# Designs tried in a protein design chat: VH-VL binders against q96ev2r1098to1170. Part 8

Target 1, 73 residues: q96ev2r1098to1170
Amino acid sequence: CVVSVEGLSSSTTDAQLKSLLMSVGPIQSLQMLPQQRKAIAKFKEPAHALAFQQKFHRHMIDLSHINVALIVE

## First folded at step 1 (VH-VL)

Design z14 (framework fv_fiztasovimab)
Fold by ESMFold2-Fast, scan of step 1:
Structure z14 (fold): chain C 73 residues (1-73), chain A 121 residues (1-121), chain B 110 residues (1-110)
Amino acid sequence: as target 1 above (73 residues)
Amino acid sequence: QVQLQQWGAGLLKPSETLSLTCAVYGGSFSGYYWGWIRQPPGKGLEWIGEISHSGYTNSNPSLKSRVTMSVDTSKNQFSLKVSSVTAADTAVYFCARESYDYVWGSYMDVWGKGTTVTVSS
Amino acid sequence: QSVLTQPPSASGTPGQRVSISCSGSSSNIGSNYVYWYQQLPGTAPKLLIFSNNQRPSGVPDRFSGSKSGTSASLAISGLRSEDEADYYCAAWDDSLYGYVFGTGTKVTVL
């Protein structure tokens, strides 16, 4: 139910990323990890995590291509 | 202005099925999660579960085998059934709207007045 | 299974400040937003604080929330007789994949 969004531009805000995430479904939380160019998002519905990965893996935000991974631990 | 009106069985015997309905007035039914919370006499709050208008349901693992939830979008209603009740299911049952906000996440902002359910022999 | 721990009671005199603690774990408070609900006698709970420290419209600013690590706190400044109520914290729990509530605190105005 958790996605890792990697390859974020240092200029990408949590509001920009939340907007992208919420286009798929509600999120429970979003944690920005700027030193790693990464964010961890928890979708409220597990199906939305998969849908987000399918739709936005390699999507461009602020001129950077993101990688979306599902976290299963 | 948005209000939740709830109704259902008040007095049950052990082994029966509890059935409650919550109706939404004064606002949109679509775009929200709808939840159930209960409170045994003199005790605290216990989350039962939630349902979306898209058909997704999620419930407390402790209750999952006995709980079913449904929505009727044409009537702006959602319902809770709890099977095989025991005295431990005696509680006031509340329905609630769970709003989602992209800045602030999910939160229960509108609650029904509660329905008292008593399970006794 | 998971329950957030609150003191069973708290008290103060009118005008004083009362603080209510809420202790959880890394799977709930440590990773997720905290909510506070006020329950006046004989009524449904009312949302008092959401997302750790935000107030809904109509909640006076004498109510404030905070969160640090796996614990949260609700502060009531300028305590009034109408604040006599039960207060519950709540958070999403990652292991349960659902909401958990605190044990509740009864606030008495002396």
Scores: ipSAE 0.094, ipTM 0.757, lowest interface PAE 5.5, mean pLDDT 84

Design z15 (framework fv_fiztasovimab)
Fold by ESMFold2-Fast, scan of step 1:
Structure z15 (fold): chain C 73 residues (1-73), chain A 121 residues (1-121), chain B 110 residues (1-110)
Amino acid sequence: as target 1 above (73 residues)
Amino acid sequence: QVQLQQWGAGLLKPSETLSLTCAVYGGSFSGYYWGWIRQPPGKGLEWIGEISHSGYTNSNPSLKSRVTMSVDTSKNQFSLKVSSVTAADTAVYFCARDEYYDSEGYYMDVWGKGTTVTVSS
Amino acid sequence: QSVLTQPPSASGTPGQRVSISCSGSSSNIGSNYVYWYQQLPGTAPKLLIFSNNQRPSGVPDRFSGSKSGTSASLAISGLRSEDEADYYCAAWDDSLYGYVFGTGTKVTVL
C-alpha cells in the first residue's frame, strides 16, 4: 500500500503532492523527505498504490520528473 | 446533505446473529468507505470495520472471525452481520461514511443515528 | 487490543482554553493521521478534526488539533457551555490493520 516518490523538486510542497496522490485514492500518511528529494505515501487500498505508479511514474512536477516505486511490505 | 439511515434487530439471545443495514441518501455511494462503530452502554467507541463500494473490507482483528460486511450497490446500502453474539455485544451500533478526500483535501465523516442492540437471555 | 490513551476528564469555565491529550505508539499516531470526534449527550459522534489539524466545513476555528511524535492534542479555545461533551481521538494502527479509538475525555463546562 506504500509508494516512494523520488526526484521531487525542492519547490514541491506537501499540499501539491498530496493533491496528486489523492486524485487516485485516499491516503493514510505522507512523509516528506526533502533532503533526499523524496516522499513516502501510504494508500488505504493496495490497488491505489499500483494505480498511482502506473499513472504518474515519470510525471513532471515543477520541471522535475518523478520516479514512483512500490514498497512491498 | 448526505444522510445515513440505519435499522436492524434490537433484542437478541446469546449465540444468535446480529444483522444491521445502513442506507445512503443524498450523495454518491461509490468512492467512499462505509464503516461500523459500536458503543457499549457507558463506554467508549470501538471500530468494527469498513467496506468500500467495490467490496474491499477491513475489520477489527478482535472481531474478524465473527464479522461479515456486504454492499448492495443497487440499493445504496451496506450491511453488518456479527455471529455468535454474547452479552459483550450489547451496544449502540453506528454506521458511518469513512473519510475519503477529493483532490482538494476535503472530506466529511457522516454518522447514522445509531441502533440499540441488546443481547440477553 | 491497543487503544489511544486520553485523560478521563477535563474542565474549564466559559471563555477559557481546554486541551485534551491523546497518546499512542509508532504504529498508530506516530505513522498515521489523527482524527477527533465530539459526542454530545444522546447523539452520534461528529467529526471535529481530520488529518491531524484540519477542520470539516461547519466546525468553528475554536477547535484545533496538533500532533507531535506519538502524541496528539485537541484544543478548544473560547470554551462554551455547548462544548460539554465526550471527545475521542482515533488513528489507523499499522500493527492491527484497523482503526483504534482513544479512551475518551469528558469535557465539563463549569
Scores: ipSAE 0.006, ipTM 0.652, lowest interface PAE 10.0, mean pLDDT 81

Design z16 (framework fv_fiztasovimab)
Fold by ESMFold2-Fast, scan of step 1:
Structure z16 (fold): chain C 73 residues (1-73), chain A 120 residues (1-120), chain B 110 residues (1-110)
Amino acid sequence: as target 1 above (73 residues)
Amino acid sequence: QVQLQQWGAGLLKPSETLSLTCAVYGGSFSGYYWGWIRQPPGKGLEWIGEISHSGYTNSNPSLKSRVTMSVDTSKNQFSLKVSSVTAADTAVYFCARGEDYGDYWYMDVWGKGTTVTVSS
Amino acid sequence: QSVLTQPPSASGTPGQRVSISCSGSSSNIGSNYVYWYQQLPGTAPKLLIFSNNQRPSGVPDRFSGSKSGTSASLAISGLRSEDEADYYCAAWDDSLYGYVFGTGTKVTVL
């Protein structure tokens, strides 16, 4: 259910990223790690984590590509 | 203007680990994906995988268990390791830059290739 | 799992038009952009077409791409001897979560 979003622009806000995540499905949590250009998000449904990866891996936000990895639990 | 220079072991025995490195000159390392493609003698191209400048990897499912990729951002280099090689891994290996802007994904800059032969 | 299918060969005489087909599925060509690469003998591949039908700087107008449904095509107009090469289509595959290449087409100039 957990995705790691990497390669974030320093200008990307938690509100912007949360909007993208929630366009795919409900989330339980979002943790921003700006010093590492990363965020960790937990979807309520595993299928939405996979769908987010398929739709937004290498997607551009604020002129930076993001990488979406599924975190093994 | 961007150029890729690649090097690594050319002759291996079965069961050994293949190790190749690619260095980026004349352009930014960050903001791109960096990939590996191979071509067995007389055959077509096979995508091995990609790594982002931040270290995120995707690889060909048929090779995933044997492939490790890494980046060294201080040197603008990325590397490929393929474990447990067999004769089927004999190929010319190419490194390449992946561009992915606005749903465009393509390899626009390629290294010249490194010949790898696996023989007993 | 899926590889894009191309004819093994295509041929023409100087000045003619040749077309190379590339057949895929809904998970690759049907959903994603198509790319074409040219590989001259003994060299690394070179990007010819990106985003179905766009040319990078330095690629002449006589190369053009198209896509319809789950298939794509590369057209080479005004065929020249220096076009003798292997041509590969490529696309991202949503099911494999990876990049796939076509089987390749050897273009011969007779």
Scores: ipSAE 0.000, ipTM 0.601, lowest interface PAE 14.2, mean pLDDT 80

Design z17 (framework fv_fiztasovimab)
Fold by ESMFold2-Fast, scan of step 1:
Structure z17 (fold): chain C 73 residues (1-73), chain A 122 residues (1-122), chain B 110 residues (1-110)
Amino acid sequence: as target 1 above (73 residues)
Amino acid sequence: QVQLQQWGAGLLKPSETLSLTCAVYGGSFSGYYWGWIRQPPGKGLEWIGEISHSGYTNSNPSLKSRVTMSVDTSKNQFSLKVSSVTAADTAVYFCARETVTYDSGYYYMDVWGKGTTVTVSS
Amino acid sequence: QSVLTQPPSASGTPGQRVSISCSGSSSNIGSNYVYWYQQLPGTAPKLLIFSNNQRPSGVPDRFSGSKSGTSASLAISGLRSEDEADYYCAAWDDSLYGYVFGTGTKVTVL
């Protein structure tokens, strides 16, 4: 299952976001899209994508509130 | 130092189900993914799939309809079944541990079983 | 189709350097870490390189990995007869949601 993380600060690094994602569960890929203030991450397990959304939707990172959405495809 | 021991049926007829088991010794079963890889005679490696200690499975799309994996956490064992076998399933089957390093975040096979030869013939 | 492409063979004499290429696509090598496995005759594969260029404990520094774009390379310097083996690259593929292996390269020491 894929997670979209939107509303990222331009100061947020891939290492910071990766650390946050991995605190919930193992990931298989992370794609940073800085021009869209966005990142797409794929968890190894769908349950962890759901848990990440529950825990970090509207979470503040680098003084910016992120939006966490689940991507079906 | 972790070791993987594998066993199962070595000779099958077409249409039968192959069944292999891998046992984990000398290390923790939790915190890892456990995988299966096969190698047909004289050919390369093909990833079959992986299973977590909690039972989440993920399989190679080309094999997904025929593959079932399971775990027995009380015995530190995981198993592979491949249904409706054909001669194309003749291979050495390896089980493996998938681990992650802090920096990578992505899992990879670091410890392999010795392999089990499976022959499908009439 | 989903496999990574390697040359079928590579050869060298003792002490020489050999390089093995591994070609993929944006969905595998282009987006993910590359791993290399060594398979000696009659044995199970052994992890040789992880995360593009890292060596497990016990792997000599004669083995090194690199990645550029959608391709990766394994270099074996100071080639020794004991290095005669099949070598496989591997990477996660985002579109398949699974691992793919290279076609394999047989290294011979002349």
Scores: ipSAE 0.007, ipTM 0.703, lowest interface PAE 8.9, mean pLDDT 84

Design z18 (framework fv_fiztasovimab)
Fold by ESMFold2-Fast, scan of step 1:
Structure z18 (fold): chain C 73 residues (1-73), chain A 121 residues (1-121), chain B 110 residues (1-110)
Amino acid sequence: as target 1 above (73 residues)
Amino acid sequence: QVQLQQWGAGLLKPSETLSLTCAVYGGSFSGYYWGWIRQPPGKGLEWIGEISHSGYTNSNPSLKSRVTMSVDTSKNQFSLKVSSVTAADTAVYFCARDIEGYSYSDYMDVWGKGTTVTVSS
Amino acid sequence: QSVLTQPPSASGTPGQRVSISCSGSSSNIGSNYVYWYQQLPGTAPKLLIFSNNQRPSGVPDRFSGSKSGTSASLAISGLRSEDEADYYCAAWDDSLYGYVFGTGTKVTVL
């Protein structure tokens, strides 16, 4: 149900990323890790985590291509 | 403004099935989780479960074996059934929209007014 | 079901600041967003805080939330008589795969 979003621009805000995540489905949490240029998000529904990866892996935000990895809890 | 109207049986005997329905007016049914919360007299809130507009459900593990939820997207309604009721199921039952939707800027928690359910022999 | 622990009561006089604590674990507050609800007598709960510290439209600035580790707090500044109500925290619990509510705090305005 967890995705790791890597390769974030330092200019990307949590509101910006949260908007993108929630276009796929509701989330339980979003943790921004700006020093590592990544964020960890938890979807309410496991299928939405997979759908987010399928739709947004390599997507461009603020001129940076993100990598979306699925994390098994 | 989004409003929830709820209805269902108010007086039950032990072993019967509780059935409640909630209808959504004034807003989108799609893009949200729709849930049920109950409150026994003089006590706190207990989450029962939730269902998406597409029918995906999550429910309280303590109640999971007795709880069935469903949606009717043509009527913008969702329903709750609780089987094998006991006196412990006596409570005010609320339907609600979960605050996490499919839009970051569309946060709003909406609750029905509550339905009093009494289980007595 | 695990329950988040709140003090049973809190009180203050008009204009004071009141804080309500909510204690959980790593599987709920420690890992997920925290929510706060206000329940006036005889009414349904109303959302005051979501995503740990955000306010819905229409909720006054006097209400604020915070989260640290496995605990959360709701602060009510400039306490008013209309704030007399029951307050509940809530969070998703990863172990239960569902929401859990706090034990509730009755706020009395003296």
Scores: ipSAE 0.084, ipTM 0.736, lowest interface PAE 6.1, mean pLDDT 82

Design z19 (framework fv_fiztasovimab)
Fold by ESMFold2-Fast, scan of step 1:
Structure z19 (fold): chain C 73 residues (1-73), chain A 120 residues (1-120), chain B 110 residues (1-110)
Amino acid sequence: as target 1 above (73 residues)
Amino acid sequence: QVQLQQWGAGLLKPSETLSLTCAVYGGSFSGYYWGWIRQPPGKGLEWIGEISHSGYTNSNPSLKSRVTMSVDTSKNQFSLKVSSVTAADTAVYFCARDYEDSYGYYMDVWGKGTTVTVSS
Amino acid sequence: QSVLTQPPSASGTPGQRVSISCSGSSSNIGSNYVYWYQQLPGTAPKLLIFSNNQRPSGVPDRFSGSKSGTSASLAISGLRSEDEADYYCAAWDDSLYGYVFGTGTKVTVL
């Protein structure tokens, strides 16, 4: 249910990223980690985590290409 | 060369609100995080928080309830407010740019500091 | 708390090598890049090392950084009188969702 979004621009807001995440499905949490240029998001449903990765891996936000990885817990 | 100029409150009484402003000259305001760090007399550095040009904030959890940060994009300025101050908030306050490169984020440019004293 | 631990002081004579340790945990140094700042008396901190071992333009190669596991180290070779300062390590902490600084080390040139 958890995705790591890496390669974020410093200008990308939590609102922008949350909008992108929620276009796929509802989320339980979003944690921004600017030092690592990443964010960790937890979807309410596992299928939405996979769908987000398939749709947005290498997608461009604020001129930065993001990397989307599924976190196995 | 990017320079940060800071100003604001100097002497405060307990329970008042601390207010500081930092202005960015000689470079782009957008695309960076802008931060605040403090140093009590004779002690080390403590990170307060940071704000993006678009208004997203990260702050020290121990200070989060008292800290408000804002940006004024038209003036290339960012500001810090700390509410309900006590003697423990006496410190030199620094503003800084959180620089981004291929290695990550780090603070590369600092303001000269503003001394804040909380005394009754 | 999750403040990084440094020795309070270190000293040497001109020309010697001084090393400053910085000890953290898996949520900070163990997972993230380490940064070092130099603070000369009465001045703002200056970035000395970024991303574990990189030097900004203008920082002499006498200064070097390293990281192993949950610990980091700053080395100053060819110690000079102008290196007398306070040195701080720093890293992002995943559990606090923010930056943490070391306790600081005062370097004295004897």
Scores: ipSAE 0.005, ipTM 0.603, lowest interface PAE 15.3, mean pLDDT 81

Design z2 (framework fv_fiztasovimab)
Fold by ESMFold2-Fast, scan of step 1:
Parts: C-alpha cells; sequence; structure tokens
Structure z2 (fold): chain C 73 residues (1-73), chain A 120 residues (1-120), chain B 110 residues (1-110)
C-alpha cells in the first residue's frame, strides 16, 4: 500500500503532493524527505497505490518528472 | 450537512446476536469507509471496524471472529452484527464516516450512539 | 482495546494551558497520522485535530496538536469551563490493520 515518489522539485509542498495522492484514494500517511527529493506515502487500499503509480509515474510536478515505485511491506 | 442516524436492538441476552443499522443523509454514500466504534460504561473508545461502499472490510482483530458488517447502497445504509454476545459487549455503539481530502483521512461525522445492554 | 497510552486525568483553572500526551509505537503513531477527539459528557466524540496538527473548521486555535517519533500531544491553551471533557488520541496501526484509540484523558476545569 506504500509508494515512494522520487524526483520532487524543492518547490513542491506536502499539501500539493497530498492533493495529488488523494485524487486517487485515501492515504494513511505522507512523509516528506526533502534532502532526498523524495516522499513516502501509504495508501489505505493497495489498489490505489497501484493506480497512483500507473497514472503518475513520470508525471511532471513543478517542472520535474517524478518516479513512482511500489514498496512491498 | 452529512448526518448519521442509527438504530437497533437495545436489550439482549447472552448468546444472542447484536444488530445495528446506520443510515446516511445529506451526502454521498459511495467513496467512503463507514465505521463502528463502541464505548463500554465508564470506559474508553474501542474501534470495531469499517466497511467500504463496495463491501470490503477492516476490523479489530480482537472482534473479527464475531463481527459481520454489510452495506445496502440502495438505501445508503450500513450495518453491524456481533454474534454470541456477553456482558462484555454492553456499550454505547457509534457509527461514523471516514472522510478524506487533501489534508488527511479521519472520522469526521459520528452518529449519536445506541445503548446496547446485555444482561439476564 | 486501547493501545495508545494517555494520562488518565489532567486539570487546570480557566485561562491556563493543559497538555495531554499520547504514547504509541512504530506501527501506529510512528508510521501514521494522529487524530484527537473531544467527548463532552453524554455526547458522541467530535473530531478536534486530524493529520497530527490540523484543525477542522470551527475548532478554535486554542487547541493544537503535535507529533514526534512515537508520541503525540494535544495542547489546550486558554482553558475554559466548556473544555471539561474526555479527550482521546487515535491512529491507524499497521500491525493490526485497524484504528486504535488512546486510553483517554479526563480534563477537569476547576
Amino acid sequence: as target 1 above (73 residues)
Amino acid sequence: QVQLQQWGAGLLKPSETLSLTCAVYGGSFSGYYWGWIRQPPGKGLEWIGEIYHSGSTNSNPSLKSRVTMSVDTSKNQFSLKVSSVTAADTAVYFCARDYYDSSGYYMDVWGKGTTVTVSS
Amino acid sequence: QSVLTQPPSASGTPGQRVSISCSGSSSNIGSNYVYWYQQLPGTAPKLLIFSNNQRPSGVPDRFSGSKSGTSASLAISGLRSEDEADYYCAAWDDSLSGYVFGTGTKVTVL
């Protein structure tokens, strides 16, 4: 149910990323890792994690393409 | 404004099945988890479980073997059954909506509660 | 069953600050959002804080939340007689795949 989002612009806020994640489905947590240009998000449903990856992998946010990977817990 | 109205059996004997229903008014039923929480007299809150409009459930492992939840999307209702009740199931039972938006996921609307007493 | 530990009571006089701690573990508070609920006598719980530190519309800024590691806190500034209530923290627990509540704190205003 976990995705990692890499390649984030330094200008991307947690509110902006949270809005994008929640357009797909409810999340349980979001951890921003600005030093790594990365965030880790946990969806409530596994299907939403997969759907987010399929829809937003390589998507452009603030002129940066993000990489979305599924993390198996 | 979204409102939850709940009802069900108030007085039960040990071994019977507890049955409660919650109806949703003033908002969309689809796209949300709908949950149940209980509170024994003089004690704290205990999460029972939640159900998505599709019928998918998550429930408290301590109660899972006795709990059945269901939805009726045609009536915008969801229901809780707890089998083999004992005096330990005496509590006020609340239904609630799990809501989400860009700011998070939380139980934002609660029913008023239904008192359930198990005694003989 | 509650798995998040809160002090059983807290008290203050009007105008004072009260803080309520909530202690959990890596599988709940350490990994997930924290929520706080206020329960006035004879009523259903009301959402007071969500996503660690956010307030729903209508909740005064006297109420604030914070989270650090596996612990969370609710602060009530400018305590008022109408704040006399039970307060519960809550979080999703990954190991249980379910929500867990705190043991609850009764706030008394003297």
Scores: ipSAE 0.007, ipTM 0.674, lowest interface PAE 9.5, mean pLDDT 83

Design z20 (framework fv_fiztasovimab)
Fold by ESMFold2-Fast, scan of step 1:
Structure z20 (fold): chain C 73 residues (1-73), chain A 122 residues (1-122), chain B 110 residues (1-110)
Amino acid sequence: as target 1 above (73 residues)
Amino acid sequence: QVQLQQWGAGLLKPSETLSLTCAVYGGSFSGYYWGWIRQPPGKGLEWIGEISHSGYTNSNPSLKSRVTMSVDTSKNQFSLKVSSVTAADTAVYFCARGPEYWDSGTYYMDVWGKGTTVTVSS
Amino acid sequence: QSVLTQPPSASGTPGQRVSISCSGSSSNIGSNYVYWYQQLPGTAPKLLIFSNNQRPSGVPDRFSGSKSGTSASLAISGLRSEDEADYYCAAWDDSLYGYVFGTGTKVTVL
């Protein structure tokens, strides 16, 4: 399943975000969208997408609170 | 309809701390960023910063060292402090509703308070 | 400090079309949505255009926005006396990690 990570700091690197995502489970892809302060990540397992949202919704990275939304394919 | 009411001390001396409060009525406080904008007499708008309901702040880099923002979720209020004021801080200060947390791709203020005039003079 | 540049003034007569330019850079207008605010004398600003070219409910279609590269434009067609106001463009700036306003344009209806 896919998650949208919104509210990213401009200083947050794809490596930092990838590390956070992979602490929950393996990911298939990560796309950074700096213009929208946003990233789209696809977990290999749907359960990990939900777990990431539950654990990290409003988590603070580089002084910015992220918003985690589930995207239904 | 969402309405913002703002207040605070309007007359300050140089070196004092400016303190303003904004209260949210008629809508949800949670789920939004809340911001401050100022306008010196006869000049344009300057973004001061924003705060989330959870207390995350982001401020204009030119003001960051002097700006503190806070929230009181139990009262649906947010506040601005600007330390070490000078005559350059004389302005009308507006509070405003920023984007929803999940709408992070858009950055605009759609509801504004009426403004508080702040004068810094000796 | 404003990082978006607008002409200080613009004028027209009732019924004319007036356009206001807004010039930025790749870190703001070039990368992000543009917004426009109308400020009537003695009042708080009002959101007039969001996401480059969209209107909030209640804003007449006489107001339109556009964006090209690092510049944006607000057009007011069928100019009316009640359109006399200050107009500000705005955008997020990736380098400053903050919101920036334009220098403002005073529109006078002659």
Scores: ipSAE 0.005, ipTM 0.613, lowest interface PAE 14.2, mean pLDDT 81

Design z3 (framework fv_fiztasovimab)
Fold by ESMFold2-Fast, scan of step 1:
Structure z3 (fold): chain C 73 residues (1-73), chain A 120 residues (1-120), chain B 110 residues (1-110)
Amino acid sequence: as target 1 above (73 residues)
Amino acid sequence: QVQLQQWGAGLLKPSETLSLTCAVYGGSFSGYYWGWIRQPPGKGLEWIGEIYHSGSTNSNPSLKSRVTMSVDTSKNQFSLKVSSVTAADTAVYFCARDSGYDWEYYMDVWGKGTTVTVSS
Amino acid sequence: QSVLTQPPSASGTPGQRVSISCSGSSSNIGSNYVYWYQQLPGTAPKLLIFSNNQRPSGVPDRFSGSKSGTSASLAISGLRSEDEADYYCAAWDDSLSGYVFGTGTKVTVL
């Protein structure tokens, strides 16, 4: 249900990241953690977390490659 | 708390490859960018680049063609290579942790520096 | 090379206030946070100011930062002999997608 997006460019906004996440499915929450160049997002549908990882792991945003990890609750 | 230990080649000839390593102690390696900065004798600071613990990099465009950075997460180490060195690469090289808060990123922990001299 | 311009030197006597300017452009200081680093002779740089005007734990309040437009300033109040050092400003540059440093300012305590 939850993904950790790591390796974010300092120029990547929450709006840009939210747009990318919602291209896969609806989200319940997005928490930005700028100190770690990281964000935590929770999808409404559990399957969308895995789909997002499969599609966007190592994807380039603002010339930075992101890492997508699944958080198992 | 967190300490960076650095080492590598001190004396090089033109055309050789510079290789430096930095090891992280006393704190988490994961979740941070790790960077390199250099300072030629009597001059200012120049940013070389940074690497995330996953291996993703950003580097100074003027150095990009000669710079390679890597991580070894099993040892909590990261490394810098600069190819085809010239006298202009003579400098003290620093490794640093790139940390931040509220959409900003700054270097809050630095290694002591490694002196690199390129001479014929 | 550095792309942020600082005066090469500044000086004062103990107890005085010294200010160091840092000039950039819209792609760096104009759009991003400014940081200041202190480098004591023979040592690595130390973070002195972040977020334009914030101090890390352990940095005395004699040090303060400010930013206006494409320029920033570091002020050192109550100057002490141990403040003799090189000071560098820094910022992210959007056009380079990387950090840029200032040319550096040597502060001498007379």
Scores: ipSAE 0.005, ipTM 0.613, lowest interface PAE 14.8, mean pLDDT 83

Design z4 (framework fv_fiztasovimab)
Fold by ESMFold2-Fast, scan of step 1:
Structure z4 (fold): chain C 73 residues (1-73), chain A 122 residues (1-122), chain B 110 residues (1-110)
Amino acid sequence: as target 1 above (73 residues)
Amino acid sequence: QVQLQQWGAGLLKPSETLSLTCAVYGGSFSGYYWGWIRQPPGKGLEWIGEIYHSGSTNSNPSLKSRVTMSVDTSKNQFSLKVSSVTAADTAVYFCARETYVEYSGTYYMDVWGKGTTVTVSS
Amino acid sequence: QSVLTQPPSASGTPGQRVSISCSGSSSNIGSNYVYWYQQLPGTAPKLLIFSNNQRPSGVPDRFSGSKSGTSASLAISGLRSEDEADYYCAAWDDSLSGYVFGTGTKVTVL
């Protein structure tokens, strides 16, 4: 249900990240944490969180590789 | 601008299947979740479920075994069926559109149908 | 199953401030945005507050929302007779993968 996206470029906007997330499925919420170069996103449907991780873990955005982790809490 | 028109059987006997339809006018059907909410007499709101225009569904776990939702994209309609009804299913049933707030990334129900009263009695 | 707890009623006189609490758990309010709906007698609910504290176009700033931990609150300042209605909080619940509504609060203007 929840993914952590880490390793974000400082140039990556929430609109860019939303576009990437929503290419997989609708999101419930998105919290940008720019000081930590990460974001926490919650998908509307649980299956999309896993699909996003499988498709985009280590993906490159703005010349930076992102790490996608599932948060089971 | 977007309006939801709902209809269906208003009086049912126990064990029958409740069937309601909601039609979307004045806006796009595609790209949205469409939901069902009910309200028993004198009680609060209970979420039944939601369906994406593609047919993907999420439903209240307490109702999941009895609930079927479907879409008809050619008619811009979505429907709810609840099987094996009992007096506990007596309620006003609402259909609704779920919208996404771009800047916050959250969903809420912004357009509601007027409600359909369903009574289950012997 | 899971439901958000609200006081069954709240009342005030015109011009007064009324506050409605909404209590949940870590799986709903504690991890998700809160929404508030107003239901006038005999009508469908109407969105009043979204994303904890945001107002849709057309909702007066007399209505405000807040969230802290696993609880949320709706405040109505400058209470008016037309505010007499039922108010419901709502949030997504992670354990249910679905929305839950509050038990509802009937606001009476005396």
Scores: ipSAE 0.006, ipTM 0.654, lowest interface PAE 10.6, mean pLDDT 83

